# VHH binders against Phosphatidylinositide 4-phosphatase SAC2 (inpp5f), part 34

Target 1, 352 residues: Phosphatidylinositide 4-phosphatase SAC2 (inpp5f), of Danio rerio (Zebrafish) (Brachydanio rerio) (a8e7c5r167to518)
Amino acid sequence: YKIFMDSDSFYYSLTYDLTNTVQRQGELGKSDQPLWKRVDDRFFWNKHMIKDLVDLQAPQVDFWVIPIIQGFVQVEELVVNYNESSDEERSSPETPLQEPTCVDDIHPRFTVALISRRSRHRAGMRYKRRGVDTDGHVANYVETEQLIHVHSHTLSFVQTRGSVPVFWSQAGYRYNPRPRIEKGERETMPYFASHFEKEVETYKKLVIINLVDQNGREKIIGDAYLKQVLLYNNPNLTYVSFDFHEHCRGMKFENVQTLTDAIYDIITDMRWAWVDQAGVICQQEGIFRVNCMDCLDRTNVVQAAIARVIMEQQLKKLGVMPPEQPLPLKCYRIYQVMWANNGDTISRQYAG
Key: E = the ipSAE of ESMFold2; O = the ipSAE of OpenDDE; V2 = 0.75 times the mean of E and O plus 0.25 times the DockQ between their complexes.

## First folded at step 19 (VHH; framework vhh_6fv0_2)

Design n5 (from z4 with D99E L100P; at its last look DockQ between E and O 0.57; V2 from the best seeds 0.00; counts 0 for: pae E 2.4 > 2, unsure alone 64.4 < 65)
Fold by OpenDDE, look of step 19:
Structure n5 (fold): chain B 352 residues (1-352), chain A 121 residues (1-121)
Amino acid sequence: as target 1 above (352 residues)
Amino acid sequence: QVQLQESGGGLVQPGGSLRLSCAASGFTFSRYAMYWVRQAPEKGLEWVSVINLEGDYTYYKDSVEGRFTVSRDNAKNTLYLQMNSLKPEDAAQYYCATEPYDWSGDSFDYRGQGTQVTVSS
């Protein structure tokens, strides 16, 4: 797939629909419709820009309209090699030149793609846009899809992030201002419901991972979120709270494993999309919706952690990884860089 | 119903060779990574080898690396394990196994009845 990057933020493809997940593409099937008519409207960033062209209803427009997403795309080829000593150990002059591993050792290879697509709804700077609007759209909504490609197999795992879907604000750029609830519980209910009705319609089941602090200034937002979830009382919503700051103090991001371990069964039950030449092998049965206050760094770390668990499972199912072993260190490093880049890019986009 | 039928086990002397086969039916064989697992007396089930869907990637337990070779024929729905230089420690019930997509564990829930490998002088 030739992906073209116009800038650090905008991506398009002439041959691939970047607005739809592998699973959605499968559901849509083969269509003779032009690409722009098959897109997920949420992520069709340039829709407004092409409105005049589309309104012309000229057949020629179909050729010229290319859907653009705002977000992040990175593709890497990874090699599964467990014998690669850390580069640090190779720099020691005393390490005997490991005999050139017989060139014939075919190490498994797989391609990883990370695609984040930002909603065109309520696009704006983080301090100006928080929470839900009257249309049920939330600030900084991003769908992130992790793709693995091996031979003819394409595997996908999708997650979302988005602002807490209540009416709230946080004023001020320089100071960690206290978040404020802008509307009461009853007034918020219909809009909360609207948001999640659409989400459930799209993703079937949602597992909310709320990373908002359970104590301190952020607590009010977390409490409001939980209350709305309880009031809404939808069986297709699962709510998980994880105090990221409490568990990961001092940049101990490894402690996110506590969360992934706790929700391991949920992760495994969610499955992933898997497609080969013959068709659909499996589908993702739900989605993690991860949020913190701004849905940036903390959210990115947790999404990366969850996605890693899935990746390892996927690779094992493919026989690309052996059982009882983690992802090779080199693979893991590249993986971390990809997600870090994703996080940074999304952050820049949201910050303006 | 998923069926896996192992064959090729037997009694061999140390240093001998065996070739195990596994006939698969009841599922799309080519869509599953396949495993050889074994269970020695009074020991737990352990993986021995894995082969990817296409048959071009293989892994082996360290103890069998260089001695065992796993292969598959997707057209025949058959999995193979060539075992060379057999050791007494290799004596076990050998199973062909795979995991369903809905299971996240390495429990090897899909496995046959197994074939017995005995290594004795």
Scores: ipSAE 0.891, ipTM 0.962, lowest interface PAE 0.4, mean pLDDT 92
Fold by ESMFold2, look of step 19:
Structure n5 (fold): chain B 352 residues (1-352), chain A 121 residues (1-121)
Amino acid sequence: as target 1 above (352 residues)
Amino acid sequence: QVQLQESGGGLVQPGGSLRLSCAASGFTFSRYAMYWVRQAPEKGLEWVSVINLEGDYTYYKDSVEGRFTVSRDNAKNTLYLQMNSLKPEDAAQYYCATEPYDWSGDSFDYRGQGTQVTVSS
């Protein structure tokens, strides 16, 4: 599939539906219908721009009216080669058969892709940048899909991010501005429920990863979230709190491993989508919904960490990567750059 | 149901060779990376070799690299291990297994009954 970028923010493909995950495309099945008739409506950015145009035209025009997403796409080919460390040099000449461990192997190759798709709901200048609205939509809602492709196999893991679904705001000009709850707990309940009813219908099970600080100025938002989760009392929601700044102070982001270790069984039980030429082999059985206050830097770091755990499981499942080894350093560096670019793009779209 | 059956073990002198086979049934063999693992007396399971779904990517534990060769025939649902230049330290019960899905990396979802390899010193 060919993917075209009109800017750093907008993406389309003539033949591939960028609005749907691999799993949702498998659920739709094969169709001769034009792409725009089978898209995920949440991510169909140009829906209203083409609606009147298509209403009065012949069906043949439908095949070149293409859906556009607002988001991010990056595709990289990676090589599993443990001998690409820049610091290692060939040693002395008295060892004439000094060969790195992998010099005679055919190095495995795989494609990794990130596709982030921003909800068209709450996009644009007139929408509030925080919380939920009266339709149950949240600010900064992005679905991120990490794809692995090797031979005929396509593997997919999907996460979402989105603002805490209560009514709140945070003034932007003061140093350490205080967030403010705009509606009471009881008034908020039906809109919180409306948001998660849609999420549960789509993803079946959700694991909430709340990265909001548990002390200080952010506490009021984290407390409101937990209260609403408890009031909603849905067995398909799991709530996990991780004080990101507490564990990762001093920019020690390696301490995110504390979180991924603690929820490792939950990550493993989530599984992933797997498709080959014969069809769907397995499906992802839920989703992680990750947030901090603005769903930007902290959220992106945690999503990358969760997705890395899944990637290593996927590669080991396929035998593309050996047991007991992490990703080669070059693969990890490229992976980190991909997720950094994802975060930067989402941040620019959020800030305007 | 899922079945794995190893064969080809036996007694061999140091420097000798053996070829192990593993017959698989009850699952789609070509959708699983396959392992050879071994267990010596009073020791835990140790992975020996890995082969990917297609058979074109292989990995070996450092102690056996260059001496052992793993292969698979997906049409016959069979996994093989060619063991050359055998050493007394290679003596163990050898199992074929599927790739594990747990975090420990030392547990395997399915494995057979095993076949004994004994190296006379």
Scores: ipSAE 0.479, ipTM 0.791, lowest interface PAE 2.4, mean pLDDT 81
ESMFold2 (binder alone), look of step 19: mean pLDDT 77; pTM 0.776

## First folded at step 20 (VHH; framework vhh_6fv0_2)

Design o1 (from z4 with S107A; at its last look DockQ between E and O 0.92; V2 from the best seeds 0.81)
Fold by ESMFold2, look of step 20:
Structure o1 (fold): chain B 352 residues (1-352), chain A 121 residues (1-121)
Amino acid sequence: as target 1 above (352 residues)
Amino acid sequence: QVQLQESGGGLVQPGGSLRLSCAASGFTFSRYAMYWVRQAPEKGLEWVSVINLEGDYTYYKDSVEGRFTVSRDNAKNTLYLQMNSLKPEDAAQYYCATDLYDWSGDAFDYRGQGTQVTVSS
């Protein structure tokens, strides 16, 4: 399948519905309907632009309507090779330029893709950058799908990010302005519930990973979130907090492994979507919903760490990686760049 | 009922060869990466080789690389291990295994009864 980009923010495909995860596409089944009739409305960015065309109800016009997402797409072909030289050796100016050869034909190969889909809701003005609105939509809501393809197998792991779904703001030009709660606990509950009712309908179970600092300026927001989770009291929500700044002080991002180790069984039990030529082999049983204050850098680091655990499990399950070894260094470096590019793109879209 | 039945073990002289087989039943064999693991006396379980679902990607522990060859026949639900140039340190109980339940990638959570390989002269 081909994916086209008309800018660094918008993506479409003539033959593939970029708005839906592999799992949602499996649930919809095989169909000859035009793509726009099968979309996930949250991510259908050109819906209003083409309203007059879809109102014609002419079947031939329907195939001209192509859904567009805002977000990020990157695809990489990787090889599992533990004998590769370090990048320091390849940066030597005395090293001859190497063209691709057949040398990599003997090593296992797989495709990794990232697809991030930004919700079209709350896509507006600067004062809409935080929290929930009266429709139950949250700021900076992004669904990120990590795909692996090997032979006829397609594997998918999905995570979401989104602002803490209470009414709050953090505005000003001063360094790190104080956040404030704009509505009381009881007034907020119906809109918090509205947001999570839609989330539970879509994903069935959610594991909230709240990265907001538990002390200092961010505490008021984290406390409000936990209070709403407790008031909502839905058995399909699991709440996990991780004080990112406390554990990753001094840019020690390797300490995110403390979190992934602590929730390793939750990650493993969530599994992932797996499809082959015969159909659906298994499905992802829930989703991680990750947030910090703006759902940017901290969120992206944690999502990448969770998705790496899943990717290693997926590749080992398929026998594409050997047991008891991490990803080859070059694969991991490319993986880190993919997630960094994802984070940078989401950040630019959020900042304007 | 999931079953893995190893066969083909025996006594060989150093430098000799053996071919192990593992008959699988009770699950969709072609959807599982398969492993050969071994256990020598007074030692823990050690993976020896792994083969992917299709049989075209294989890995070997360094100590057996170049001497052992893993293969599978998905039509016959059978896993094989060709062991050449056997050494005394290869003597062990050999099991075929898979990650049937845990799916963590390193668990080998199901294995057969095993077949004994003895190397002496």
Scores: ipSAE 0.655, ipTM 0.887, lowest interface PAE 1.3, mean pLDDT 83
Fold by OpenDDE, look of step 20:
Structure o1 (fold): chain B 352 residues (1-352), chain A 121 residues (1-121)
Amino acid sequence: as target 1 above (352 residues)
Amino acid sequence: QVQLQESGGGLVQPGGSLRLSCAASGFTFSRYAMYWVRQAPEKGLEWVSVINLEGDYTYYKDSVEGRFTVSRDNAKNTLYLQMNSLKPEDAAQYYCATDLYDWSGDAFDYRGQGTQVTVSS
């Protein structure tokens, strides 16, 4: 598939539906309908721009309307090679990432793609757009899909991020403004429920990873979130709290492994989407919904960590990686850059 | 019913060769990476070799690298292990294995009855 980028934030494809996951595409099946009629409405960014064209009901419109997503797309080809000595020495920052001249055709290769799709609902700057609205939409909602392609196999793993689904705001121009709850618990309940009913309908099961600080100024939002989860009492929701600042203080992002280890069984049970030429082999049975306060840096780190665990499982399942080994260092480095780019791009989009 | 049936084990002298076979049934063989694992007396289960779905990627434990060759025939639902230059330390029960249920890629949660490899002068 060919992906086109219009600026740093907008992506489209003439041959691929960027609004739907591999799994959703499989569920939709083969259709003769034009692409724009098959898209996930949540991520159809330019829907409002084409309204007048669609209203013309002209057949020619079907060909010209290309769905655009706002978000992030990066594709890399990786080579699994465990013999590459960490040439730590040669990575002078000035050496352009020499395309790994994979001399030896013998090493396994796979393509990895990250696709992040921002919801067109409640778009705006982070300090002005927080929480849930009366339609059940949350601020800074992003669906991120990791794709792996090997031979005829396509594997997918989907995660989401989004603001805590209560009515809250951060008022003021000061650095790190104090969050405020805008509506009471009872008033919030139906909108909280509305949000998660839609999410459960879409993704079957949700594992909430709440990264909001358990102490300090953020605690009020975390407490409100937990309370709503308990009141809603849906068996398809699992709630996990992880104090990111406590565990990763001093930029010790490696400590996120504590979280991934703790939820490893959940990760494994969730599975992923797997499609080959013959059809669907496996489906993802739920999603991780990760949040912090702004759903940016901390969220991105945790999503990357979870995705890495899945990627390794996927590659081992395919026999592309050997058992009992981590991702090769070179692969890991490229992979980390991809996720960092994802995080940065989403942050810029949310900041305005 | 899922079945893995190993064969080809036996007694060989040091430096000898054996070819193990594994007949698979009850699942779509071509959709699974396949493993050879072994268990020596009083030792734990260890992986020996892995082959990807298509058969073009292989991995070996360091101790058997260059001596063992894994291959597969998806049309015949059969896995092979050519073992050359056998050493006494290679003596073990050898199993054909795959990850059918846990999907972690590390558990080898399904394996056959195994075939005994004995290396003795």
Scores: ipSAE 0.894, ipTM 0.966, lowest interface PAE 0.4, mean pLDDT 92
ESMFold2 (binder alone), look of step 20: mean pLDDT 78; pTM 0.784

Design o2 (from z4 with D56S; at its last look DockQ between E and O 0.79; V2 from the best seeds 0.78)
Fold by ESMFold2, look of step 20:
Structure o2 (fold): chain B 352 residues (1-352), chain A 121 residues (1-121)
Amino acid sequence: as target 1 above (352 residues)
Amino acid sequence: QVQLQESGGGLVQPGGSLRLSCAASGFTFSRYAMYWVRQAPEKGLEWVSVINLEGSYTYYKDSVEGRFTVSRDNAKNTLYLQMNSLKPEDAAQYYCATDLYDWSGDSFDYRGQGTQVTVSS
């Protein structure tokens, strides 16, 4: 499928529904319906612009309406080659440039894509940049899908991010302002529940990964989140907190490996979506919902780390990678750049 | 019922050749990467070779690279291992395996009964 970009923020495809994951497309089945009738409404950004045309319900209009997402798309072709020298080794002053290692037809190839879809809810200048609103929508809600394509197989793994779904703010002009809770615990309960009822309906099971610092200024937000999770008491929610006191920029995986090791069985049991020409082979059983205070740097690093574990499992399951080895160094470097670009793009859209 | 059945083992002199076969049933063979793993006395399991779903990509442990060749016939649900230039160090029980249930890629959750390969003069 072809994807067109009209800026680095908005994306569309004439033939592929960018609003839906591979798994949701599999659940809908094959159809000749117009793309806009199959969309995930959360990510259908041009819905309002074409309201009159959509309301006509005429077949001719159906093919003029192309769904647009706000988010991020990057696609890379990778080669599994463990003998290739790293660029850092080549940059040594005393080391000459090495020749290319091999003819590419003997090494496995696969395509990796990242698709991030920002929710259209809570867009615009009138919305707070933190927390939940009275409709149960949260700030900075982004669904990120990591896709792998090799031969006739399409593999997918999906994660979400979004602000802590309580009423809070963090704004100020001088020195780091303290976060403030804007509504009481009891008043917040129905809106917290409204948010997660929609999430459970969509994804069935959620594993919350709360990255807010457990000390200092962020503690009040983390405590409020845990209290609401406990009050909501839904068996489809699993709550995980991870406190690392670090800067989350630059996709540093060494700091998050303790988290991914600790939840490795949860990651493995969630599985991932797999489709080939015969149809759906398996589906992802739930979703990770990851947050920090603004759902930017720390969130992006953790999501990249979780998705890397899944990517290695996917490639090993298909025999594209050998057992007992990580991604080749060059593949890993490109992977890191893809996720860094994702984080930067989400950050610019959030600030915008 | 899932079943993997290995055959083709035996006694061979150093430098000789053997061809192992593995008949698979009870699952969609073409949707699983397949492994040959081996276990020598008082040793743990060691992967020897991996082949992807279509048979287009293969991997070998360094100690057997260039001497062993893995292949599969998805129409016959059969996995093969051609072993050439056999050494005494290759003597082991050889298993056909796959990650049927775990899907972590780092364990072999299903294996056949195995076939013995013995190398001696």
Scores: ipSAE 0.651, ipTM 0.889, lowest interface PAE 1.3, mean pLDDT 82
Fold by OpenDDE, look of step 20:
Structure o2 (fold): chain B 352 residues (1-352), chain A 121 residues (1-121)
Amino acid sequence: as target 1 above (352 residues)
Amino acid sequence: QVQLQESGGGLVQPGGSLRLSCAASGFTFSRYAMYWVRQAPEKGLEWVSVINLEGSYTYYKDSVEGRFTVSRDNAKNTLYLQMNSLKPEDAAQYYCATDLYDWSGDSFDYRGQGTQVTVSS
């Protein structure tokens, strides 16, 4: 598939539906419908722009309407080689995409793609857009899909991020403004429920990873979130709190492993989507919904950590990686850059 | 019912060779990476070799690298392990294994009854 960038934020493909996950595409099946009629509406960024064209009800419009997502796309081809000494020097970005070397290459190869899709709902700057609205949409909602392709196999793992689904705001332009709750608990309940009913409908089960500080100024938002989860009392929701600042103080992002280790069984049980030429082999049975206050840097780090665990499981499942070993260092470095780019791009989009 | 049946083990002298086979049934063989694992007396289970779905990628434990060769025939649902230059330390119960239910890639949660490899002068 070919992916095109119109800018740093907008992506489209003439041959691939960037709005739907591999799993959703499988569920939709083969269709003669034009691409724009099959898209996930949440991520169809240019829907409003094509309204007039669609209203013409002209068959020719179907050919010209290309769904565009706002978000991030990066694709890399990785080689699994454990013998490569960390020679710092060869990582010059200028290494031309080595042409897919012939099937006879001694080292396993796989393609990894990271696709983030921003919701078109409640788009805006981070300090102006927080929490949930009366339609159940949350600020800065992003679906991120990690794709791995090996031979005829396509594997997918999907995560989401989004603002805490209560009515809250941060007043002022000051550095680290104090968050405030805008509506009471009872008033918030139906909208909280509306949000998660839609999420459960889409993803079956949700594991909430709340990274909001358990102390300090952010605590009020974390407490409100937990309270709503308890009141809603849905068996398809699991709530996990992880104080990112406490564990990762001093940019010790490696300490996120404490979280991934703690939820390892949940990660493994969630599984992932797997499709081959014969059809669907496995489905992702749930989703991690990760949030902090702004759903940016901390969220990105945690999502990357979870995704790495999944990727290693996937590659081992395929026999692309050996057992009891981590991802090769070179692969890991490229992988880290991809996620960093994802985080930076989403941050810029949210900041305006 | 999922079945893995190993064969080909036996008694060999140091420096000898054996070829192990594993017949798989009850699952789509070509959709699973396959492993050889072994357990020596009073030792834990250890992986020996892994082969990917298509048979294009293989890994070996360092101690057997260059001496053992794993291969598979997906049409026959059969896994093979050619063991050359056998050493006394290679003596173990050898199992054909795969990750059917755990999906972690490290558990080898399903394996056959095994075949005994004895290396003695």
Scores: ipSAE 0.891, ipTM 0.966, lowest interface PAE 0.5, mean pLDDT 92
ESMFold2 (binder alone), look of step 20: mean pLDDT 78; pTM 0.784

Design o3 (from z4 with L53M; at its last look DockQ between E and O 0.89; V2 from the best seeds 0.80)
Fold by OpenDDE, look of step 20:
Structure o3 (fold): chain B 352 residues (1-352), chain A 121 residues (1-121)
Amino acid sequence: as target 1 above (352 residues)
Amino acid sequence: QVQLQESGGGLVQPGGSLRLSCAASGFTFSRYAMYWVRQAPEKGLEWVSVINMEGDYTYYKDSVEGRFTVSRDNAKNTLYLQMNSLKPEDAAQYYCATDLYDWSGDSFDYRGQGTQVTVSS
């Protein structure tokens, strides 16, 4: 597939549907319908721009209308090589990641792609757009898909992020404004339910990873979230709280492993989408919905950590990696950069 | 029903060679990476070799690197392990294995009955 970038935020493809995951594409099956009629409406950013064209009902429109997503796309080819001594010295941050001169055709290779697609609903700046609306849409909703391609195998793992689905805001221009609840518990219940009913319909099961601080100013939002989960009482929702600031204080992001270790069985049971030439081998049976207050840096770190665990499982399953070993350091470094770029891009989009 | 049947084990002298075979049935063999694992007396199960679906990627435990060669014939649903320069420490029950349902990549939930490899002077 060929992906095109328009500026730093908008992506389209003439040959690939960037609005749908591998799994959803499989479910939709082969269709003679034009691409724009098959897209996931949530991520069809330019839908409003093409309304007039579509209303013309001209056959030529089907060819010219290309769905655009707002979000992030990066594709890298990685080589699995465990013999490469960490030349610590050469990685001056200034040295452009020289394309690994694939000296030896003998090492396994795989393509990894990150695709983040931002919801067109409730787009706006982070301090102005928080929580859920009366349509069940949440602020800063992003679906992120990690793709791995090896030979004829395509593997996919999907995660989501989104604002805590209660009515809340952060007022003021001050650094770290105090959050406030805008509506009561009972008033919020139907909209909370509406949000998650749609999510469950789409993804079957949800594991909520709430990174909101369990102490301090953020606690009120975390408590409200938990209360709504308990009131909603849906067996397809699992709630996990992880105080990111407590565990990762001092930029100790490695401590996120405590979370991934704790939920390892959940990660493994969730599985992923796997398609080859013969068809579907497995499906992802749920998703992680990760949030903090603004669903930016902390969320990105945790999503990256979960995705890394999945990637290693996937590559081992494919026989691209050996058992009982982590991702090679060089691969890991490139992978970390990809996720960092994802996080930065999403942050800029949300900040305006 | 998933079946893995190992064969080719036996008694060899140090420095000798054996070729193990594994006949697979009950699943689409060509869609799964395959493993050789072994268990020596009073030791735990250890992986020996891995081969991807297409057969172009292989891994070996350090202790067997350069001596063992894994291969597969997808048309015959058969996995092979050529073992050369066998050492006494290679003596073990050898199993053909695959991960069909665990999805962790580090467990081998399906194994055959195994074939015994004995290395003795």
Scores: ipSAE 0.900, ipTM 0.969, lowest interface PAE 0.4, mean pLDDT 92
Fold by ESMFold2, look of step 20:
Structure o3 (fold): chain B 352 residues (1-352), chain A 121 residues (1-121)
Amino acid sequence: as target 1 above (352 residues)
Amino acid sequence: QVQLQESGGGLVQPGGSLRLSCAASGFTFSRYAMYWVRQAPEKGLEWVSVINMEGDYTYYKDSVEGRFTVSRDNAKNTLYLQMNSLKPEDAAQYYCATDLYDWSGDSFDYRGQGTQVTVSS
C-alpha cells in the first residue's frame, strides 16, 4: 500500500482506505466503490469541506474526493535476526550497488505499521478537551491499529483511547489543576450509554483499561467512571483499573508488565484480525479502550505494551519468530520508536 | 477433529540417520506453522524445530542445528524431519505439533501420538 503524508498530522492514500481497520474492510467485503463511499465516518476528516462534491453523486467526482485522516502513520520493514551484534547499527555511508544481497535473504522479514485515526467529532472543538458531549462523543478519541504483513498474510490489532465519558473539566495549566465533575450521575447516564452503545455496535466487546490514579486529585474522575460502568451494567463491558503511578513509580515503565501479566488471558482471548488470499481467517473479539486523564503518555505506554504481547503472538503463530524468545533487540528498539512517535504526534495534536 | 500421525522412528547407531514423517488431517495444514518436539525419559517437552506455513522460514534448537532439517509438503499435508549425525542425546519420543487452540505463540497445544527414536551406543 502507498500512504502519502501531507504533514505530521494528516495522511491520505489513493488506493487504501486509511479510515477502516483491516477487520472492518473485511466486513464490508470486496467492492469497486470509490474510497470515500466506504470510509468510516468517524475518521473522514475532510468530509464537510467537500460536501458539495459528494452531494452531486456523479461518477466523475469520485476521483476528486480523497479521504484524509488526522493522526499518525508509520511503516517499518523488520528482519528477525538474533545474531545482529555487529557494527551494522552504526551510521555508515551507503555502499554502491556492488554489494552482494544474499546475506539477509535467509532471515525472516515482516512489515509492521502503526495507524492512528483521530475522530473528526470534537477534533476542532477547543472548549471540550475532556469528557463526553451531548452527542455521546468523547474528547481525544483515537483508534490505533497495529498491522503486520508477511507474504500474503495481513494481521491487525486495534485499540482505542478516549476521555472518560462523563461531563468533567480540568482548569488550565496552573500547578496541578483540580478536575471537576460538571453533571450529576443520573444526568450523565444517557450520554455515557450513548457513547458505549456506538462502541459496542462497532467493536462488540470492550475491555476498559482505566489508568487514572485511584488516590488524590484524579480519584473523583476514576470513581465517576466506575459508577457509570456499574449503572450501565452492560455484559459487553469489562472494567480493569490500574493505578499507573503507584505501579510505575520512579519512571520504572517495566512495571507495566504487571498489568499485561495480570490480563494476559484477556489479551490472548481477544485475538486479532487475520486475512490471507483465501479471505478472513479470524477476527479480533473486541477491543481495549484505554484512558488516563488526557489519554496521552500513560495511555500510549500501556497500549504499546498490550500491542507488543499481541505482536509476539502473531509472529510466533506464523512461524516468523521461534518459540520461547522475545523479539530481537533491534526489532524492539524500532518498535519503541514507532510508539514513541505515535505518542508525540497525538500529544502535539492535543496540545495545539 | 485434528489428527497428527508420526512415523519413521526406530533404532539407529550413533552417527546414523532417520527421516520422520507426520501426516496431518482435520485442519487446513497450510495455514499452520508446524513444530517437531521431543520428550526424553524424565524430561519435559523440548521444541526441536519449527517451520512456517510457506516452508521458507525454519528454526532449530541449538543442540540440533546443522544436523536436522525440517520440511513440509502442503500438497500432501505432511511434515518431515531429516535427522543426520544422530547422538545418544537425541533419543526421545518425537511428536509433530502445532499451535492450534491457545494462540499464545509459546504453546504446542496439539501433538500426535509420537514416534520413538532410539540411538544405541
Scores: ipSAE 0.650, ipTM 0.887, lowest interface PAE 1.2, mean pLDDT 83
ESMFold2 (binder alone), look of step 20: mean pLDDT 79; pTM 0.790

